# VH-VL binders against ADP-ribosylation factor GTPase-activating protein AGD1 (AGD1), part 20

Target 1, 225 residues: ADP-ribosylation factor GTPase-activating protein AGD1 (AGD1), of Arabidopsis thaliana (Mouse-ear cress) (q9fit8r1to225)
Amino acid sequence: MHFAKLDDSPMFRQQMQSMEESAELLRLRCLRFYKGCRKYTEGLGEGYDADIGFVNALESFGGGHNDPVCVAFGGPVMTKFTIALREIGTYKEVLRSQVEHMLSDRLLQFVNGDVHEVKEARKRFDKATITYDQAREKYLSLRKSTRLDVAATIEEDLHSARTTFEQARFHLVSALSNAESKKRFEFLEAVSGTMDAHLRFFKQGYELLHQMEPFINQVLAYAHQ
Key: E = the ipSAE of ESMFold2; O = the ipSAE of ESMFold2 at other seeds; V2 = 0.75 times the mean of E and O plus 0.25 times the DockQ between their complexes.

## First folded at step 8 (VH-VL; framework fv_bepranemab)

Design g4 (from c1 with heavy chain T53M; at its last look DockQ between E and O 0.77; V2 from the best seeds 0.00; counts 0 for: pae E 2.7 > 2)
Fold by ESMFold2 at other seeds, look of step 8:
Structure g4 (fold): chain C 225 residues (1-225), chain A 119 residues (1-119), chain B 112 residues (1-112)
Amino acid sequence: as target 1 above (225 residues)
Amino acid sequence: EVQLQESGPGLVKPSETLSLTCTVSGGSISDYYIHWIRQPPGKGLEWMGTIYMSGSTNYNTAVQSRVTISVDTSKNQFSLKLSSVTAADTAVYYCARHYYDSSGAFDIWGQGTMVTVSS
Amino acid sequence: DIVMTQTPLSLSVTPGQPASISCRSSQSLLYSSGKTYLEWYLQKPGQSPQLLIYKVSNRFSGVPDRFSGSGSGTDFTLKISRVEAEDVGVYYCMQYIELPYTFGQGTKLEIK
């Protein structure tokens, strides 16, 4: 992409306008995605709280080993079950943190950082355009009788305004191209990391419960008596 | 030298989507804007839209709700899709290149492809 | 939309004689850079359009010097100093200062 090779032209500015509109649409999509991520991570946090509450209630219901209800549920095997449930709840909180860090934070950084930089670069370009137009108008107003040092100052001001205008134009192009390139790969990485976090969560849960299988079978065998 | 070649179906049914491809040979597409321009039989030229070096687009308001222009950099190809077509969309479709402002708006054109909308 | 109006819409010319085609835009084609974004295209029978003149008066590469363009603001002219048989076709003016880009109706040039 070689925006630096293009002179200022109607087509060039039309491309810039199109890129700005695309960046704004992407910002809106990222905000919607971010809100979805926040709702999801809040749900995981609520799920963790619910897991702890469920385990606490189950422990309270069972009482001690001498309680008739506790004996009916297998005593020490029940304790292992409640410990496992607490650990699964902890895995859920780890998942919540991973999703927030890998996806939610990146979406917010793009919206607050990169798209905001585009808007600021546009403001600087607009100001530089006005200054350049004003300097050009002064230059075109020069008369044959204008004092040489005044004419030289007006020419210097025009040169300076033109330089600032060109710099602001290329800076705006740079900000726009940066925003476009970040959407291509950075969000794929963030989503893939989120998928991996879910894989690890389920794998941890599976391994824990799989190790519990003999104890589960012991309780089932007791229930058949 | 750089050449453009349009391709696609010659006949599409009303209400369906017209899909065309513009293949670029002999040059790098990273430096070009690509335009789509159509010409109904025996009539004048109508600019439909432009895809820029960045991949962003602008469309003619007359067709903007129905048109999509895209690029596949790996195939050196540009695509035009026009949905919900009617007999009024029967035309020769051209792709054209813009390189630099100093070379004019459309300095290279494809040979065109005729598309008829009929059932 | 900028309306581009060509006159005449049809022109018959004796070989070797001059031809002149006018194009009027509904608003100025002068850009803030000082450049004017008016172009002329020729579509020969059975062919795609080809660029003749860009930015009012600049001949595109390979265009014979018998073609010339002039004008400013909203009024533009394409001239052919001596028409040849290969010049037969439809001539279009086109603006690209603002979207949508628009073409004139076309002027059909024939040999008589």
Scores: ipSAE 0.494, ipTM 0.835, lowest interface PAE 2.3, mean pLDDT 85
Fold by ESMFold2, look of step 8:
Structure g4 (fold): chain C 225 residues (1-225), chain A 119 residues (1-119), chain B 112 residues (1-112)
Amino acid sequence: as target 1 above (225 residues)
Amino acid sequence: EVQLQESGPGLVKPSETLSLTCTVSGGSISDYYIHWIRQPPGKGLEWMGTIYMSGSTNYNTAVQSRVTISVDTSKNQFSLKLSSVTAADTAVYYCARHYYDSSGAFDIWGQGTMVTVSS
Amino acid sequence: DIVMTQTPLSLSVTPGQPASISCRSSQSLLYSSGKTYLEWYLQKPGQSPQLLIYKVSNRFSGVPDRFSGSGSGTDFTLKISRVEAEDVGVYYCMQYIELPYTFGQGTKLEIK
């Protein structure tokens, strides 16, 4: 993107305004998406808590090796089940953390960081524009009879205001370019990464439970006694 | 050396979507703003919208709810879609380029393509 | 929307004679930078429009010096010092200081 190749003009500023409006609309959608992600990760956390609570209850119900309940549930095979259930909880916590890091944090950085920087850069640009307009008007009002020292001061002020204006314009363009880059690429990668995280979560869970299948069948066969 | 060429179906039925492309040759489309301007037969010119280097757009409020301008960088092409067309949308459609402020707003125009909206 | 009003809407000129076309905007076209965003376009019969004059008075590349533009604020003029046969067509003024960009109604120039 080569904003520096274009003069400051109504058409250039209309592009900037269009990009600002697009960024604000995306900010609102990101905020809604962030709230959905937060609710989802809270649900994963609640699910993890439930997993741990279930396993703790199962372990407590089993008691010691002398306990008839422990024998009824197949003794050492039941400890394999409780270990597996805890491991599934670990996978869920990893998933929660991955969604938060890959997606929720990025959404929040866009809302609170990238778009905020655009708004601050716009404020500075607007102020620099007013100052430059005023310096330009003062310069254009110079008379042939104006004292040389007064004219020199007015010309110096115009140069300074122009420099500040161009710096503010560059900063606004840079902030807009950063926000545009985020919307084109970063969010797609983040969403795709969270889908991969879900794929790995379910694959790990399947592999773990698949390994437990012989023990599941063993306990069922034991229950006929 | 930069040239713009519009292309499209020529005839579109009412309520359907008009779709046009503007193919750019002899230059890089990433350096230009592209505008769409139309001219009903025997009438004046109407600016429809602009797509900027960023891919963002501005549209004429008269057609804003029905128009979409887009870019396909891999094909060096811009597109205009106008939905829910009526006989009032019968016109020659032009694409035009803006490059520098010092070279004017629309310094290169395509040849235009006639689109007729008829049952 | 800025309304652009051209006068006259039709003009018939003997070759070699001058021609003058006026364009009036409903709002000032003067931008805070000191530049004025008014353009003139010529559409020859059967052709697409072509840029003649940008920002009031600047001739576009390849435009003959018999074309000149002037004006300020809301009142603008295109002059052709010596009309030639190749100058026939419809002339449009256009503003691009604010959206939507708007054209005048057009002035048809004919040769007698």
Scores: ipSAE 0.466, ipTM 0.807, lowest interface PAE 2.7, mean pLDDT 87
ESMFold2 (binder alone), look of step 8: mean pLDDT 88; pTM 0.913

Design g5 (from c1 with heavy chain Y99E; at its last look DockQ between E and O 0.79; V2 from the best seeds 0.00; counts 0 for: pae O 2.1 > 2)
Fold by ESMFold2, look of step 8:
Structure g5 (fold): chain C 225 residues (1-225), chain A 119 residues (1-119), chain B 112 residues (1-112)
Amino acid sequence: as target 1 above (225 residues)
Amino acid sequence: EVQLQESGPGLVKPSETLSLTCTVSGGSISDYYIHWIRQPPGKGLEWMGTIYTSGSTNYNTAVQSRVTISVDTSKNQFSLKLSSVTAADTAVYYCARHEYDSSGAFDIWGQGTMVTVSS
Amino acid sequence: DIVMTQTPLSLSVTPGQPASISCRSSQSLLYSSGKTYLEWYLQKPGQSPQLLIYKVSNRFSGVPDRFSGSGSGTDFTLKISRVEAEDVGVYYCMQYIELPYTFGQGTKLEIK
């Protein structure tokens, strides 16, 4: 834990407040980044739809495997072309999915999940603080003449309120630590994974088209005859 | 025994950024809050800001638009940057440590470094 | 901002005699825990400030028993029971119950 001292103090609470403000600033940055990622993945999805439409049109033009017109236009090689183009489209859909899961989902989880937990933990801490303050005021108002059963109840209420306060304080510390430190490192991993996803996408596309080069040359030679 | 040592250029031109380093020796900085306090010549003390063990900060509102405090844990160093300086920023700059609430706010101070702002 | 007001601003004391410095805050320094976040620092000539008394009355490690702090709420006092030559310097009170942390204007202690 990044909290070296857990005792309640003005400086400790000022540290917590500083971390809450930092988490909110990061939330706003993540939200803007998420919107950019969403627009990018929507563009990839539209591109995939267009790829499939192009392949469908080419298949319709060339007809089926057994179509005599398709055979006359280099038929079996044209089937390889439409299969390859469809596969390139699926690589784009894989890229879209990878960007969404590696980056977009993580950004949204931070915005709506992790920062939300900080806010809920703060609310519980504030409530527990008020209850503890009230229990302490009642305890400090005890007189020697107070009935023993009433004094015992007040003392038990103080103990219970203190326990709840310390639990709420630790929970807020944990929520802040999780939001600040762990998620910052996860974003670096997510961005790097997104870059790797792009590398794999282009590499797969290149390898597939490189494999098609002999068939491209074969069709060109046929067209010249 | 923990020691703090401020370092940086003693002379800074107006409108430039003052940049100081506080090096911690004899302990791990993961356990300490570090404060920056300054003292103009012949005058009193002004708290400028605090960096916590989490890396988060709080600044004096009087300077918060110009001040940045940061940490490099691999070097056991903290830094202070104060932008757009004027002659009013001429002072001795101290870093100070807080470790335990039960023992005080600033229990160890560096020896200070004088920074003069002039052309 | 909490304003810390020290009196006197300058104090001359015959060696061996007591000295007393007052510090008043513009609002209470009492925290909900029951602790009061008022401290005293000494800056000897040519030196950095050093912590003297924390949380009103607790002597920091290595501080002689002749130094004592007292007070509550908004009014605080530092006393030196028998002033020695090594006690010369400027004394500051400081609050850190809320941001920004603020110091008094200082009390210069001199030997008569």
Scores: ipSAE 0.555, ipTM 0.840, lowest interface PAE 2.0, mean pLDDT 87
Fold by ESMFold2 at other seeds, look of step 8:
Structure g5 (fold): chain C 225 residues (1-225), chain A 119 residues (1-119), chain B 112 residues (1-112)
Amino acid sequence: as target 1 above (225 residues)
Amino acid sequence: EVQLQESGPGLVKPSETLSLTCTVSGGSISDYYIHWIRQPPGKGLEWMGTIYTSGSTNYNTAVQSRVTISVDTSKNQFSLKLSSVTAADTAVYYCARHEYDSSGAFDIWGQGTMVTVSS
Amino acid sequence: DIVMTQTPLSLSVTPGQPASISCRSSQSLLYSSGKTYLEWYLQKPGQSPQLLIYKVSNRFSGVPDRFSGSGSGTDFTLKISRVEAEDVGVYYCMQYIELPYTFGQGTKLEIK
């Protein structure tokens, strides 16, 4: 984002206002995306709970030691399966947390933080503009008959109002630049990071189950006799 | 020396979208506001819209529902699209540059390109 | 919208004589900075418009000194001290203090 010209002018203020309107439109789109992201992460959390419930049921079905059913089902090998299934469920919870932090939180920060800061900076700028306009009006109304100490106070107030106005203007520029930078760079990184988190999740799950393949084949061979 | 050059089809059928480009040479487009201004044959000038250095835009409310102005930094180009055209959109289309408030609003103009809307 | 009204709409001038074009805006063009956002453009036959005078009275680079602008608030004037053959064309005033930016109707300058 570039602000090649920072002097106050009608075109400059019109640029600022167009950027504010654009940021508000993006806020609405981000809110919808955030709601979709929340529903997705809730689904992952429910999936984790279901995984744990499934493994608990499988463990309970296996019974205790000395149970003839437990011996017949190859108890120690089945324990390896339940441990692996629990660990895969843990990987799903890690994915849920990563999506929440990398994408969901950033969308919410833009909606509630960055755009809100733009609106607050606009309010401060508008107030500083009114004060500056009033101070300039008083200065232009000075007559040669005006008391010297009153004229000096009016001139000092004009200088102070100008300084505050310039600071408020710079602050509004900064808030808008931050919001524009967020939509261009941060969201691309967040989506890419979310995809990488999915890649790692499936890779970890595959590697764990691959290690279980000899035990899976062993149980299948036992069942086929 | 900075130059602007408009280009696009000279003839567009009614209800279609006219699409024009403004190519900037001899300068950096990142420093310029670009305006599109049109002139029907034998008539006056109408400002259509402005694209700012940020990429944000303002449009004349008279054409706001139909106009889109954009930038392609990789091609050093600005574009104008005007949808659902009618014979009333027949005009010479100009792009113009604004750089400094210490100078004028439209200190450099392209040569203009004539667009005729006809069946 | 700020309406820009030019008078006259057509002007025929003998070479070497002065010319004057008036432009009125429906609202003040004075900005809070003290600057006034009124400009004059010349469109010569078959050419694109060119900037002539910016912010009321400032000649753009390369514009002959026989062109001058004046005025304030809502009432503005472009003067040509000695009209030459190359001055033929249509003159537009334009405001850009407020969206949409608007032009006057144009004043066609011809040589008698």
Scores: ipSAE 0.581, ipTM 0.862, lowest interface PAE 1.7, mean pLDDT 87
ESMFold2 (binder alone), look of step 8: mean pLDDT 90; pTM 0.932
ESMFold2, look of step 9: ipSAE 0.548; ipTM 0.850
ESMFold2 (binder alone), look of step 9: mean pLDDT 89; pTM 0.927
ESMFold2 at other seeds, look of step 9: ipSAE 0.559; ipTM 0.843

Design g6 (from c1 with light chain Y101W; at its last look DockQ between E and O 0.66; V2 from the best seeds 0.00; counts 0 for: pae E 8.4 > 2)
Fold by ESMFold2, look of step 8:
Structure g6 (fold): chain C 225 residues (1-225), chain A 119 residues (1-119), chain B 112 residues (1-112)
Amino acid sequence: as target 1 above (225 residues)
Amino acid sequence: EVQLQESGPGLVKPSETLSLTCTVSGGSISDYYIHWIRQPPGKGLEWMGTIYTSGSTNYNTAVQSRVTISVDTSKNQFSLKLSSVTAADTAVYYCARHYYDSSGAFDIWGQGTMVTVSS
Amino acid sequence: DIVMTQTPLSLSVTPGQPASISCRSSQSLLYSSGKTYLEWYLQKPGQSPQLLIYKVSNRFSGVPDRFSGSGSGTDFTLKISRVEAEDVGVYYCMQYIELPWTFGQGTKLEIK
């Protein structure tokens, strides 16, 4: 449990403020990490575009079935190479998408969603606090000689202001507890998932090229004659 | 019955780090805010910091750059670390509990542990 | 920081007689909830502090009825209606409304 005592007190409010400051510091670190992730995924996307361009150039170099260059390269094997290179590009685009979903989106949700919710809850709490303070001061100024209808209105206003204040206070507690839970565990899970995505990417690439190895060796043996 | 007990070295050399523990018995540390308070010999009390059940902390600005308070739930312990100590840090160090009933901030105190900073 | 000023700093009392200790804060201790966060502690010789009074006037569990607290805003008083030998020690007031939490300098109570 994040809070030992939920009653409104100076200590409770100091705890809330401390948690808000901690969440803001983590938000700044998440922004820096997000920028690094964005650069990385942009690089993967540009790499994919370059892969396609390379394959297109290789296909153009190969020429038609009667072309001397096509005969020298062994046309059907060249087609296997270009298909494999396109598949590797596809694996890279999958990796880019996985990193974006598993890590970049989670970082952004924390920054724009979870911490934003804490800030909005704080604003609502501050407003409700002022309204409650004002209603309480009016109530404390009541005298026994105060008209019954005026006193009843002031008491109703106090009850309403207290209810709104308590709702805003518990909403802020909820937003802070959510942010605290995420800073403890969620980012470790996201980074670990990203590492697994890289493992799968390299395994797929290796397995595909390993299947090409007999054709690679065949062409190399021909070139040495 | 909840009890707090401070422990740590009685003598620390200048410029080193003072490290103390507060062991909670008879209760769960999840239920309490723990404070560290010190008292130089023959002088008054100084609040050093608070750790909340969430693990968040507040520190006295006078020592904020040098103090770290932490919790180890598995050992039912809180710790205080004060870096770059000088003779002015010679004091009895207390841990104290805030209990979330209608009582005051420090309703249970440890016995205190004396720490002397000298060559 | 809120400065807590106690007077007197030392007090000698004949057993059975009353004692009064004043505590003044540099700022109001009235919190926005309408509660005032001023506490009194007693540190008996060789012991850790113990809570006597919280929120100005509420006696902590087990504290004798001869101890009473009063005051508002910035001016607070601890009274002992009949001092006993077990009451010797140093009395501290403490504010608990804004960081850092601060204590008064202490008032040493001795028996004549």
Scores: ipSAE 0.012, ipTM 0.600, lowest interface PAE 8.4, mean pLDDT 85
Fold by ESMFold2 at other seeds, look of step 8:
Structure g6 (fold): chain C 225 residues (1-225), chain A 119 residues (1-119), chain B 112 residues (1-112)
Amino acid sequence: as target 1 above (225 residues)
Amino acid sequence: EVQLQESGPGLVKPSETLSLTCTVSGGSISDYYIHWIRQPPGKGLEWMGTIYTSGSTNYNTAVQSRVTISVDTSKNQFSLKLSSVTAADTAVYYCARHYYDSSGAFDIWGQGTMVTVSS
Amino acid sequence: DIVMTQTPLSLSVTPGQPASISCRSSQSLLYSSGKTYLEWYLQKPGQSPQLLIYKVSNRFSGVPDRFSGSGSGTDFTLKISRVEAEDVGVYYCMQYIELPWTFGQGTKLEIK
C-alpha cells in the first residue's frame, strides 16, 4: 500500500489530495496514448482490408485455375502465393485484436473507470465529512435538559455518521491505491504484452514467407531464362 | 535508530539551482514522510515541502514554482532542488521525518546544512 | 496562512524558577477529527530543533516532566515548572492543520 498511516489527519488528507492530482495528470497522458493506439489499430484494420483487396485483384488477374493466364504464370505456385498473402492478413487481424484487448481497452478503463471512481469517491467523502461534522456539533451542543430520547437519537446519528465517514474514507483510499498500482505495474505489463504480440506476428510472417522461398526462386529462375 | 543527514554545496551563485540530499540511515524511508525546512540566519523556521511515501509532494506556495523534492529508494535518499536562487534563499536547510500521530510532527531532524547564495 | 504568534519573544529566568510561553493562532487548530494539531519545539544553541510536545499536551519520549503543554482553540501555553541550564534556547510553536505548516516567531529563553 502507498500510505504510511491510515489514521485521519491533516497530513493523511494532504497525501490523498496529492495523489488525486497525480492521477489526473496520468489520465491525460493515458488519453493521448489511447488515441494513438486507436489510430494504430485502425491502420492495421485498413491494412488488412488492403491485403484482401490486393489478393482479390491478383486472383482476378489470373482468372482462376482454369484460365490460360493463370496457367502461364505457373498456376499452382501462384495459388500458393495468394494463399500465403491471405494468411498474413489473418495474422494482422490477430495483432490488431491483441493490441486492442491488451492495451487500448486497459487505457480506456483507466480513463473512464478508475479515475472516474476516484472523483466519485472524493465527492462521497466530502459529503460524509460534512454530515459527520454536523452530527458532532449537535452532540457537543447537548444540554442536560435535553430529553433522554432525543439525546439517544443524536448519539445514534453521530455513530452512523462516523461509520459512513470512515467507509467513504476507506473507499477513497482504495480507489487511489488502485490507480497508483496501475501506474506502476499494469501499464508496463500491457506494453510488454503488446511487444510480445508484435514478435509473434513477425515470426509467423517470416516462417510463412520462408516456406515460399523455393517457389519464389523457381519463378525468378524460370523468368530469367 | 533512524538518523538523517543533509549534504550539499555551501555556496551557490544567484540564479543557479540549489541541490541538497538527505541520507537516511538506520531505517527504511518507505515508512515515513520527509519534509524540508529552512531557517535563514538568525530567523525562524519555514516549511518548504513534503514528500509522501507514494512519491507525491506538497510544496509551500511561497516556493512552489521553484522547488522539487524527490526520492531515490535504492540509495535511501531524498533530494531538494530549488531553482533561480537569490540571497533570500540563504539559510540552514533541514530534512525532518514525520512520524504521524504516534510521536509528533517532526520527531527526527537532520543536523542541517548551511547554504549561502552570493556572487 | 495561519499566523502563529508567540509571547514573550524573549525571557530571562533565574534557575529553578518557572517559565511560561504563550502561542496564539489566527484560527482554531481543532481539526474535524476532534484532535488539535499544535506542537512545541526547542532549538538549543547550535543545534537543530527537537520535539517537546505534540497535540497540545503530549510530552515526547525523553522530554523531562517539568515541561507541560496546555490550551485549546487558538490559545496555547508551554510551561517549564523549574528552568534548568540545559533549557536555554529558542522555543517554537507550530501548527499543521492547514498548509502551509507554520511556526511561531520563536521565544528565546536565557538564564539570568
Scores: ipSAE 0.117, ipTM 0.624, lowest interface PAE 6.1, mean pLDDT 85
ESMFold2 (binder alone), look of step 8: mean pLDDT 88; pTM 0.913

